# VH-VL binders against a9jty4: the designs that were tried, part 4

Target 1, 144 residues: a9jty4
Amino acid sequence: MAKKRDSPKLIKIKDAIKLINQEVSLIGIVLEQREPKQCRNNDWICTLRIIDDTYPSPGLTVNVYSRTLEQLPQIKNHDDMILFTRIKMQTFDSGKRVNAACSRWVSSFALFEGEDLILHADEDTSAVFVWDGTDAPPASILAK

## First folded at step 19 (VH-VL)

Design q1
Fold by ESMFold2, look of step 20:
Structure q1 (fold): chain C 144 residues (1-144), chain A 122 residues (1-122), chain B 108 residues (1-108)
Amino acid sequence: as target 1 above (144 residues)
Amino acid sequence: QLQLQESGPGLVKPSETLSLTCTVSGGSISSSSYYWGWIRQPPGKGLEWIGSIYHSGSTYYNPSLKSRVTISVDTSKNQFSLKLSSVTAADTAVYYCAREPYNYIYGYFDYWGQGTLVTVSS
Amino acid sequence: SYVLTQPPSVSVAPGQTARITCGGNNIGYKSVHWYQQPPGQAPVVVVYDDSNRPSGIPERFSGSNSGNTATLTISRVEAGDEAVYYCQVWDSSSNHYVFGGGTKLTVL
């Protein structure tokens, strides 16, 4: 028998920052990446700052954890896109700022190389639409 | 105003046990945000980490010293302690206690005691 | 175990910039912390996690870390900056804090 899984809906960053301690799925353009660091327990972390059309400033900081360096997102260019699934929204800086954690246990990500892409999300269906700069209709990218 | 103060004997005979206590004031040793560490510095030499303890009693030690080191905590007195057994002249050093911010990514020592010189001499 | 290498001494004139290096294999993957130890005094952290300054540390202190080298930079050096400077990392493979050997900064 198939077991239904409660999945976080795909939402915009402006709405995600209000959902502290909740898991969300979202997509954004990567504006900044701190170089990877090795954690105290031999896991790896990299820190990204991402934006979308609803939250271009200051952007959302996402900490991505992995077991190995090679499993971290390999951001190649300014403005690459990343889809996060089931990341946890958190506060930091004494509650003044919001970031997110992409854990190696429950979260996932997908990278897209797309300087020519335009992102839209339909909150009701968790569908993500990508437009490649042509007059063709947007292509959908399904959240996991 | 957080303060750390080392106390204990300044002279220890070879083969005996060095025993020091760090008293924390202006802050709580039971904070979930911090480990508490011991670092030493032989005269004219560099710094060497000895070990650290969490208020629950969980410890980790420098592998080169682990067989001789015990660190303990007394939360009711807001103190933590160092015992180093079987000392030799090589253990003569200034001993510092320090606060170590709790972080799964990295660790450092943000507040240090003034240090206490322990001399190992016959 | 992991080794950090520092030059034993650096000399600069007042008002100039001092650069103190800390070398280690792939140190760019580690968070580097820097301590100032004036003569006869306890160490004080001046930079943590590569480039952050604790409250009360002058903005003249800055840090960087990439590849195999971390650097502590002290701009507009003052006589009061004369001290030994240590770098420090955590070596996650051995669960061990490692300090560099120290660099004595002399203000001429």
Scores: ipSAE 0.476, ipTM 0.770, lowest interface PAE 1.9, mean pLDDT 86
Fold by OpenDDE, look of step 20:
Structure q1 (fold): chain C 144 residues (1-144), chain A 122 residues (1-122), chain B 108 residues (1-108)
Amino acid sequence: as target 1 above (144 residues)
Amino acid sequence: QLQLQESGPGLVKPSETLSLTCTVSGGSISSSSYYWGWIRQPPGKGLEWIGSIYHSGSTYYNPSLKSRVTISVDTSKNQFSLKLSSVTAADTAVYYCAREPYNYIYGYFDYWGQGTLVTVSS
Amino acid sequence: SYVLTQPPSVSVAPGQTARITCGGNNIGYKSVHWYQQPPGQAPVVVVYDDSNRPSGIPERFSGSNSGNTATLTISRVEAGDEAVYYCQVWDSSSNHYVFGGGTKLTVL
């Protein structure tokens, strides 16, 4: 069960990639979603590549873990946005590359349809629905 | 450079126990990142996974062979071993030991021994 | 039990592209690994986790996996590529490593 934090401080991807082994919260546009995979421990993993204006290429790879396939992010459109809370920044490929892990225990995510919805959130405090990877309905939080 | 080498008798009689040892060099068997596996290949046929072991002694086996298979590890010798009991002609194969990178997502065999032929014959 | 299906043989002329398929139910949800086994030799991994190449493996080797089919692609095939190729997955339902039947690649 993922811990919920009120009003997480969001950082840009360019800054997140510098915070190795730290938990961060950030928002990005989903550029790519790989086909989900079932892990050896029977969990599921979904790999997303997300971007923002500070990190348009190659994007940040985020591995999302869940207990069930249905609990993984359901990306519908190419311009969908995703809010991650408390994802852990990591390195791989002998430290040459950076990715992040969205764990089902610590992290959470929220999906938004369309870029315009999130872009307008800079001006107004918007309610964001956060899914913690459980069967419970998403909880609303304030995000800016 | 990591190397794996199988050793043991090349001939085993029916109903006896096949015993093989894999000696690992150029790396530690006690690494937390790897399992160590046995795979066999009957002559002219495909590959069959037998089982794998962690340095702690934790094992998992092919369900079809589980009742006859025992894999063990000797960290002091940097070796792990295979025992297959009650062998028949069907157990005639080239036996490979291999390193198994382990993570939550996938597992495969990245380093292999050269293999050793074990023939079951009276 | 989970089964991987490969064609028994594929033939290709030198310089051409060989494609070896590995079929399995929802194999796209699994990580597929490919091994090359030359005659009389031990297998060598050429692709792991669907599309990754180990160090030392030529870029001519590539992999893909989706739906019910994984594919190993060997571009600009050389005589030295003649071997039997195996796909492999982990089946979590049975806690079992599963290999395909192998595909013999012949370079004409």
Scores: ipSAE 0.567, ipTM 0.822, lowest interface PAE 0.7, mean pLDDT 90

## First folded at step 20 (VH-VL)

Design r1
Fold by ESMFold2, look of step 21:
Structure r1 (fold): chain C 144 residues (1-144), chain A 122 residues (1-122), chain B 108 residues (1-108)
Amino acid sequence: as target 1 above (144 residues)
Amino acid sequence: QLQLQESGPGLVKPSETLSLTCTVSGGSISSSSYYWGWIRQPPGKGLEWIGSIYHSGSTYYNPSLKSRVTISVDTSKNQFSLKLSSVTAADTAVYYCAREPYNYIYGYFDYWGQGTLVTVSS
Amino acid sequence: SYVLTQPPSVSVAPGQTARITCGGNRIGYKSVHWYQQPPGQAPVVVVYDDSNRPSGIPERFSGSNSGNTATLTISRVEAGDEAVYYCQVWDSSSNHYVFGGGTKLTVL
């Protein structure tokens, strides 16, 4: 039987890509952003490629949908992190590749610039508390 | 292998109705994956989209032609059709039918018929 | 109405790279599709959604789109690439497919 988990329990991208047609929550570092596109129905989409410590290459493609351009994630630089809640894992390219969809109805995201990251850990969510870095080391996406 | 074939009169008199049928073979018009479109090209000129239809009968049309155009579908014959009323010499063109992959974000035409020339003259 | 502007012609020598542009106001927010139409034939899609190639289209065909310009790039051009090339978008404001005027590629 399919398992239904409470949000926002975080999992690693390596594990998420195995959960086709399931909703997952995860954190990743944004490597790339395709320019936003206006959809046929005047909604907006942007396409991100994200990584974590378990899946640094080629990364996971995430399509983010919104009503307006301003509601899309505003990625400023290469060290931004994004938390996705209840995004749906999907296959594309005739089942050969995996991406995810962040819908405007059931999903959400939170964007964190690399220098202002604070995460909370709990027993159901694997996360690391990251202090405001004055040094070079980047924060781990998931702890323990 | 998927094929689209236009058929209908090659000559239409001014003020009459141009009527064409596209027959789809090697695939199903009832597929939820595709819309079905009509595009025309006047001799020596560029391409103009006329309209598209989904197998349920839902349509959308070029606003410039909407008042004169009707597209319909007959799923039992695996066909869709174009009617363009009140034609003039400006409607002389090669008429193509084409398959349009269903996509929430964008649309394009991945397979085209060979086209049929329709001449409007008296 | 939304307008796509293409140069009427581009000439390149065999083996060189052809670049065919499609200009439009904020076309970078639109998905751009490219069609090849050889003389006397129906169009064939060669690039869709800015940069994707359909099955059977050689890797020497590529596309890009940003700002006000989309570009179809054909590397190592050969005589068989001689055709008219059209760009196409969907204009959400008018609910309308728009084609560019076409660019005739001549291989000299």
Scores: ipSAE 0.495, ipTM 0.770, lowest interface PAE 1.8, mean pLDDT 85
Fold by ESMFold2, fold request of step 21:
Parts: structure tokens; C-alpha cells; sequence
Structure r1 (fold): chain C 144 residues (1-144), chain A 122 residues (1-122), chain B 108 residues (1-108)
């Protein structure tokens, strides 16, 4: 019985917003990206708003942290999609709102460009994604 | 309701130490969400941040003033204090204390005291 | 050290829109905060983190920030808006807060 690394469980955004303080994996269409900010410690952050078929409004805010500006997601197309792995669901605004944090240590992301049908994944995943131009992203991720 | 009030002498002689205390009421200085800052404004001039303190005693200071500044906190009295040594006429200003919401990305000052004028004169 | 540049003065007619600028090298990568200081009074934050308005600040105060310029916008200006306005950022390269020089808004 070969040892397996825990595979990310892909869930829909409507379910993710209920899993406060838990790490989740999800995929969404990038509806909005705010310009990057340099953090107080010279790290970088960008803020994305993403949606899926279960949560088209108001969308989920995801804060993405990195050491350098070039390591942030490079959103190129209107219809780009992003897979997040092991992002932490959080509350803010005195518990009234939910966002997620994509940390630079335990989380990862992969972009699906609008003109690419096969996208890259980070080095720690075994996922292969095919996006056929529909807005219904796959719910599962292949793992090794 | 949160209120901040500066107190201390309004007149200080050159070369001596300026000493001010900020009393926080209607809230706790020990909150993990806030730093506590000192800002000054010379008459007719702009604002200059002096330094800030966390309730644990951790501080950070304006580099231009760092060699002369000490900020301290007394959580049992819900107070924090400023000492500025070796003052000159250039240190004449209105001194404000303020609450500083803090996070990884930014900081600003959301509640200010009324300010107290300190004059440095022989 | 990081430099914030504000015009020293802006004049607008009552009911019109005032725009107060804060210039800085790639200030769009920084969070900008704005303070109103009426004569003889302590500053009051009116916008934080570029575009957020604290509770109790009228909706006619708004902010934007991109590229090399942040802007405080005050719509339907009233005589009571006469004050000096300061912008403020954190300079991560020198680890200190920087304030702009202030802009005196005059309602004519």
C-alpha cells in the first residue's frame, strides 16, 4: 500500500464559506483583481474576487500572498480561472464577512487562461486540468 | 465610547526631556488589534509620526527621532507615554496620541486625542 | 526617504466637486489614508486603505489610488468642508509613516 499525500478535496464556493478556519480547495472564475500592494514587511498581496456556478454573487474574496510581485497570479484574460489548493477560510469585519487566505507556505494556485485548454499546476500537485471553454469548471482533481 | 487624552507639562526648557502621557478610556490598551501612536504638529506645519507601541511593550519609531524617543506602556493604568530627550525650539508642537489599527498591509490612525501644545522655551 | 506631494491649496465653489491629489512614486502599490483637520482641531480619518470610508463619514467623501496618484474626492462641497487634508502611507523601505504636506481646501 503506497503512501499517498492527502489529495485536495475540491468543493463549491457555497459550501466553502461555511467552513470557517478550515483549509479548502476550490476553483473559480476571476471576476476582479485589485492591483497588488506591498505589505509592511515587503511581501506582496493581491486581492481577487472569484465566483462559481453555486455562488455568482457577491463572490468570494481571496487574498494571495507572495514574497515577490512576480509570484502573484498573473491574470491575463477576462475569463481566466484559478484553482486554489489548501486556502484558509476566515471571517473578518467582526465576523460579518468571509474571505480566504492563500498563504505563501501551505497554499498554492494554478491559472487556467482563456485560450489555453491545458494549464500548468505548481510542482507539488499531480493535477491535470482541461478547460473546454465552458463556465462549469471540474469539481475533482486527479492525484498521484 | 473610546477616548484618548494627552496630559503633561505645556512648557519645557531646552536640553531637557519632554514627557507626556496618553490615557485611554472607553476601550482597552491591551487589544491585540491595535498599536498606539504619538504624532506631532509644529505650529502652522504638517503632521509628523513620532512612534508607536504595542501593549506588550514592542515599539517602532520614526528614524529621524529614534535616538531621542522612548515610548512606554502601562497596561494596568490603560496608559502609554512619550519621552523626547534633549529638546530644542524645533520640538515645539501640538502632540497627539492616537489609536493605530494594524495589519500585514497597512496602518493608520482612527482615533486621535485632542492634542496638547508643548512649547520649548528658555 | 519616500516623498508624498500634495498641492498646498485647492479652491472650489459650494456644491461642486473637490479633488485633492497625493503624488508618490508608484503610490498605487501603497495603501493611502486621508485625514481632515479643521482649524484648531485634531485630524479625523475620512478615507482609509484607498477607498474605505469609516462609519460616520458622509458618502460624498471618496478615494481612489492608482499609478503615481491617489485622489480624495469630495462631492457637493459644503462650507464646513474647509480644512487641511493630509494623505498618509507606510514606507516599507525605511519603516516609517509618511504624511503629505497638506492641502488647504477653500470653499468660495
Amino acid sequence: as target 1 above (144 residues)
Amino acid sequence: QLQLQESGPGLVKPSETLSLTCTVSGGSISSSSYYWGWIRQPPGKGLEWIGSIYHSGSTYYNPSLKSRVTISVDTSKNQFSLKLSSVTAADTAVYYCAREPYNYIYGYFDYWGQGTLVTVSS
Amino acid sequence: SYVLTQPPSVSVAPGQTARITCGGNRIGYKSVHWYQQPPGQAPVVVVYDDSNRPSGIPERFSGSNSGNTATLTISRVEAGDEAVYYCQVWDSSSNHYVFGGGTKLTVL
Scores: ipSAE 0.479, ipTM 0.774, lowest interface PAE 2.0, mean pLDDT 86
Fold by ESMFold2, fold request of step 21:
Structure r1 (fold): chain C 144 residues (1-144), chain A 122 residues (1-122), chain B 108 residues (1-108)
Amino acid sequence: as target 1 above (144 residues)
Amino acid sequence: QLQLQESGPGLVKPSETLSLTCTVSGGSISSSSYYWGWIRQPPGKGLEWIGSIYHSGSTYYNPSLKSRVTISVDTSKNQFSLKLSSVTAADTAVYYCAREPYNYIYGYFDYWGQGTLVTVSS
Amino acid sequence: SYVLTQPPSVSVAPGQTARITCGGNRIGYKSVHWYQQPPGQAPVVVVYDDSNRPSGIPERFSGSNSGNTATLTISRVEAGDEAVYYCQVWDSSSNHYVFGGGTKLTVL
């Protein structure tokens, strides 16, 4: 029988930026969103800049890919949170900068509306987090 | 320092084939980061993309010219070329070669040759 | 196929700001690139992917793109900025590059 995949472990953005070429799961507040662009192959991309309490500046750029415009994250307001699962950390600008890719093949995201949230990952609860594919956040992700 | 230089006959008779070569120096045509393009500009008019090639030989062309255009690459000489068949006076233009950063999101032309005027006459 | 519309000409006084527009249906969903072509010279890219400046292009050159209009902005215009300016996109529906018709910038 095939072995079950290990549960995704949430980490803080400050730690994620050190894990080049690795898949990570994390949560952040959307600080900026670039208007979506259509790719050369008719796929779609949008670019987000997200922050958490550990990395409020300059923030982490995440490129999100989809087949259709409607499948991209639909950011409604300045305090929306986004949970990314299995996004790939990578370098650009000749290795001087770090961003992440949310692919349409292996990654996923979930949006949550909120006000005045402070994002912390509890190391103990992050170690036991099990993501079952729902868009509901675990309570431990939202608590200090 | 990267440089692109067009070369070929400046005068071509109607119905013949226009043939140009672009020589790339200060960089490699075999880079996976770039396509290599041809753009033309009739005197006093705007820019028209003709087509582009990847170092593997994969091409794509302006649909309005596709039936008459062949672009090829010679990686051993660090060159790529344009052939435009069955020319008429409407094909008189300055022809540019250019480097085209490879990107699945967008494309543009970041380095251009100086251009060469090709006149179709007689 | 996809059409890009530019004004044929724009005139500004030295030291003022020039704005050159590139119109297209939902152009905000496309990456727009801008080229400067001085008389008798090859084009030079001055802005790519809406708002990025290549190395060596002065900060006076900037770009924006939203909705149906992309704009190249040149602040503190100098006589040396006189040129024809072209916008360019990729049209993914027909798989080819489209250039605007060009805008001649005249510094009065």
Scores: ipSAE 0.486, ipTM 0.776, lowest interface PAE 2.1, mean pLDDT 85
Fold by OpenDDE, fold request of step 21:
Structure r1 (fold): chain C 144 residues (1-144), chain A 122 residues (1-122), chain B 108 residues (1-108)
Amino acid sequence: as target 1 above (144 residues)
Amino acid sequence: QLQLQESGPGLVKPSETLSLTCTVSGGSISSSSYYWGWIRQPPGKGLEWIGSIYHSGSTYYNPSLKSRVTISVDTSKNQFSLKLSSVTAADTAVYYCAREPYNYIYGYFDYWGQGTLVTVSS
Amino acid sequence: SYVLTQPPSVSVAPGQTARITCGGNRIGYKSVHWYQQPPGQAPVVVVYDDSNRPSGIPERFSGSNSGNTATLTISRVEAGDEAVYYCQVWDSSSNHYVFGGGTKLTVL
């Protein structure tokens, strides 16, 4: 399992794509999930395309690695949100494009299904809350 | 533009060693993004991967050919080579060198040489 | 050993759509690549990583991969599309590049 860290400082995707070779934490809406693939080393990979309000197109591609198929993100809805912690920003296509790697050793992710909206309550602490769009106050959540 | 060109004898006697060289132009063989592979095709038959090499010299081979295959790289000449020992008529084929983009998920061959026919005959 | 199965031949009329299948156990969990080989020429990749087209390859070429079957689709087939098409994967269990047997596409 990937290492877990509490209260990561989240950044927007527009800023993350500028931080090549750095580890970042961010949250996004899942637009696309490719069919999981078994890697050459027998690990598994799930490729996601995620967006936020700062980077709605084309989105950030994140490769999630795991030891088993079951440990990969299970995306069920088009509006699912995913929190990534300590994913490494990378380049591909001879440096022309940016993606990210969610390593099974360093990174972690948390998936939020349904119509839940994740809010930052504090930019400094990057506390994350889930809000279902109702009159109820947002609830604090913990990253996986 | 990237070009690969195979060179070597077109005729090899049985039990001898087939030796080919691939010359790469328009790009560096020392790129960390690519392996370099050999694929062969017997006349009228399909494609068979022989092996691949990284610029560092790391190789991986077709298990069925591993005992007879040696692939090497010369970064100074921007070339890589194939040796296939103890050849028989079954080794008669068009031999291709190709570039292999390297990643964790997949490998394929995006640039190919034109191929060179090697006939094994006494 | 991992095996890729292709039909030996497919025939289509000009302007029609050709579909070439590549069967393999759980091939959907592998990345499938497709090559076009015209007679007397070297193979050229036309689809990589299931559904991506290299630059210069017409949009008429597309790929899909799921379950036990990958498919190369060639829409609006032209005479120039007549060739042998090969699918290819990496088999991690044997550390082996595996090619299908090839499918000869004939344009009627």
Scores: ipSAE 0.641, ipTM 0.841, lowest interface PAE 0.5, mean pLDDT 91
Fold by OpenDDE, look of step 20:
Structure r1 (fold): chain C 144 residues (1-144), chain A 122 residues (1-122), chain B 108 residues (1-108)
Amino acid sequence: as target 1 above (144 residues)
Amino acid sequence: QLQLQESGPGLVKPSETLSLTCTVSGGSISSSSYYWGWIRQPPGKGLEWIGSIYHSGSTYYNPSLKSRVTISVDTSKNQFSLKLSSVTAADTAVYYCAREPYNYIYGYFDYWGQGTLVTVSS
Amino acid sequence: SYVLTQPPSVSVAPGQTARITCGGNRIGYKSVHWYQQPPGQAPVVVVYDDSNRPSGIPERFSGSNSGNTATLTISRVEAGDEAVYYCQVWDSSSNHYVFGGGTKLTVL
């Protein structure tokens, strides 16, 4: 009996920051993107600051790791949205601050351009609807 | 408070081996969070990284000095050492030992010894 | 080999702002660290990871890094700030710590 891999439930940032050392899935608006940095192990890191309605300030810092610069999130607009799956919540600054790590092995991300309105479906269905600004009905994106 | 202190001869003859020891106090050299490095500064010149060592004995060296440099660690004494072979006048410098915070992203030297002058002269 | 370029000297009057630049190819993709070295003393880190200050370093010290230039900014310069300042990076291509040539800050 294939254990039905419970579709990762999307949580709000305000709740995510309470789940230290846990993997979470969430969606946010990109507020800031720092210049990518090359790590000592030759990987690349991109630091994003994301917000949602529950956590508009200061936002959640997410470190995205990749093997190549091209595999990092390419944020084009200030209102772009990003879906993170299985990012690990963690602390830094001697436990005073919270950030998250999007690892290249465990985590994933999906970018949505600002024109794409993501409508969160009802609390019971972790379904995210993406509207591409067209007359087409919104597509449901299940956070895998 | 973490302290690093260099020790060794201040005078070395050409072609001989320069040997220095860094003694760490106020912290453990066996910490997994740090490398331990050597940096030198010729009189009136800039800084040059020589090499670094992890408590396990893993090392990485300046490519220009790699063939002449050996760094070792003694966890029982809370020390690490530098050997530079076949020295010339160009190796005259103040030698610093330093702590290197280790993370995947960046490396720098957050604590330094006071430095010790080593002069290469006949 | 990766090279960091600093001006050899910068002069500033007390109370003014000093800016010390560190140039490097795509240095913005690297983490830049800054050291202060007073005459006859060991270097002390004043800025790490582009813009972070260690405990005990005054807020007058700040850093930025983008493109091909990193900058150390010292506001409200004091006589005690007179020193040689070095930028430093890790070069992953050569597995090498690289220091700039140093900038002598003179307080007039």
Scores: ipSAE 0.587, ipTM 0.829, lowest interface PAE 0.7, mean pLDDT 90

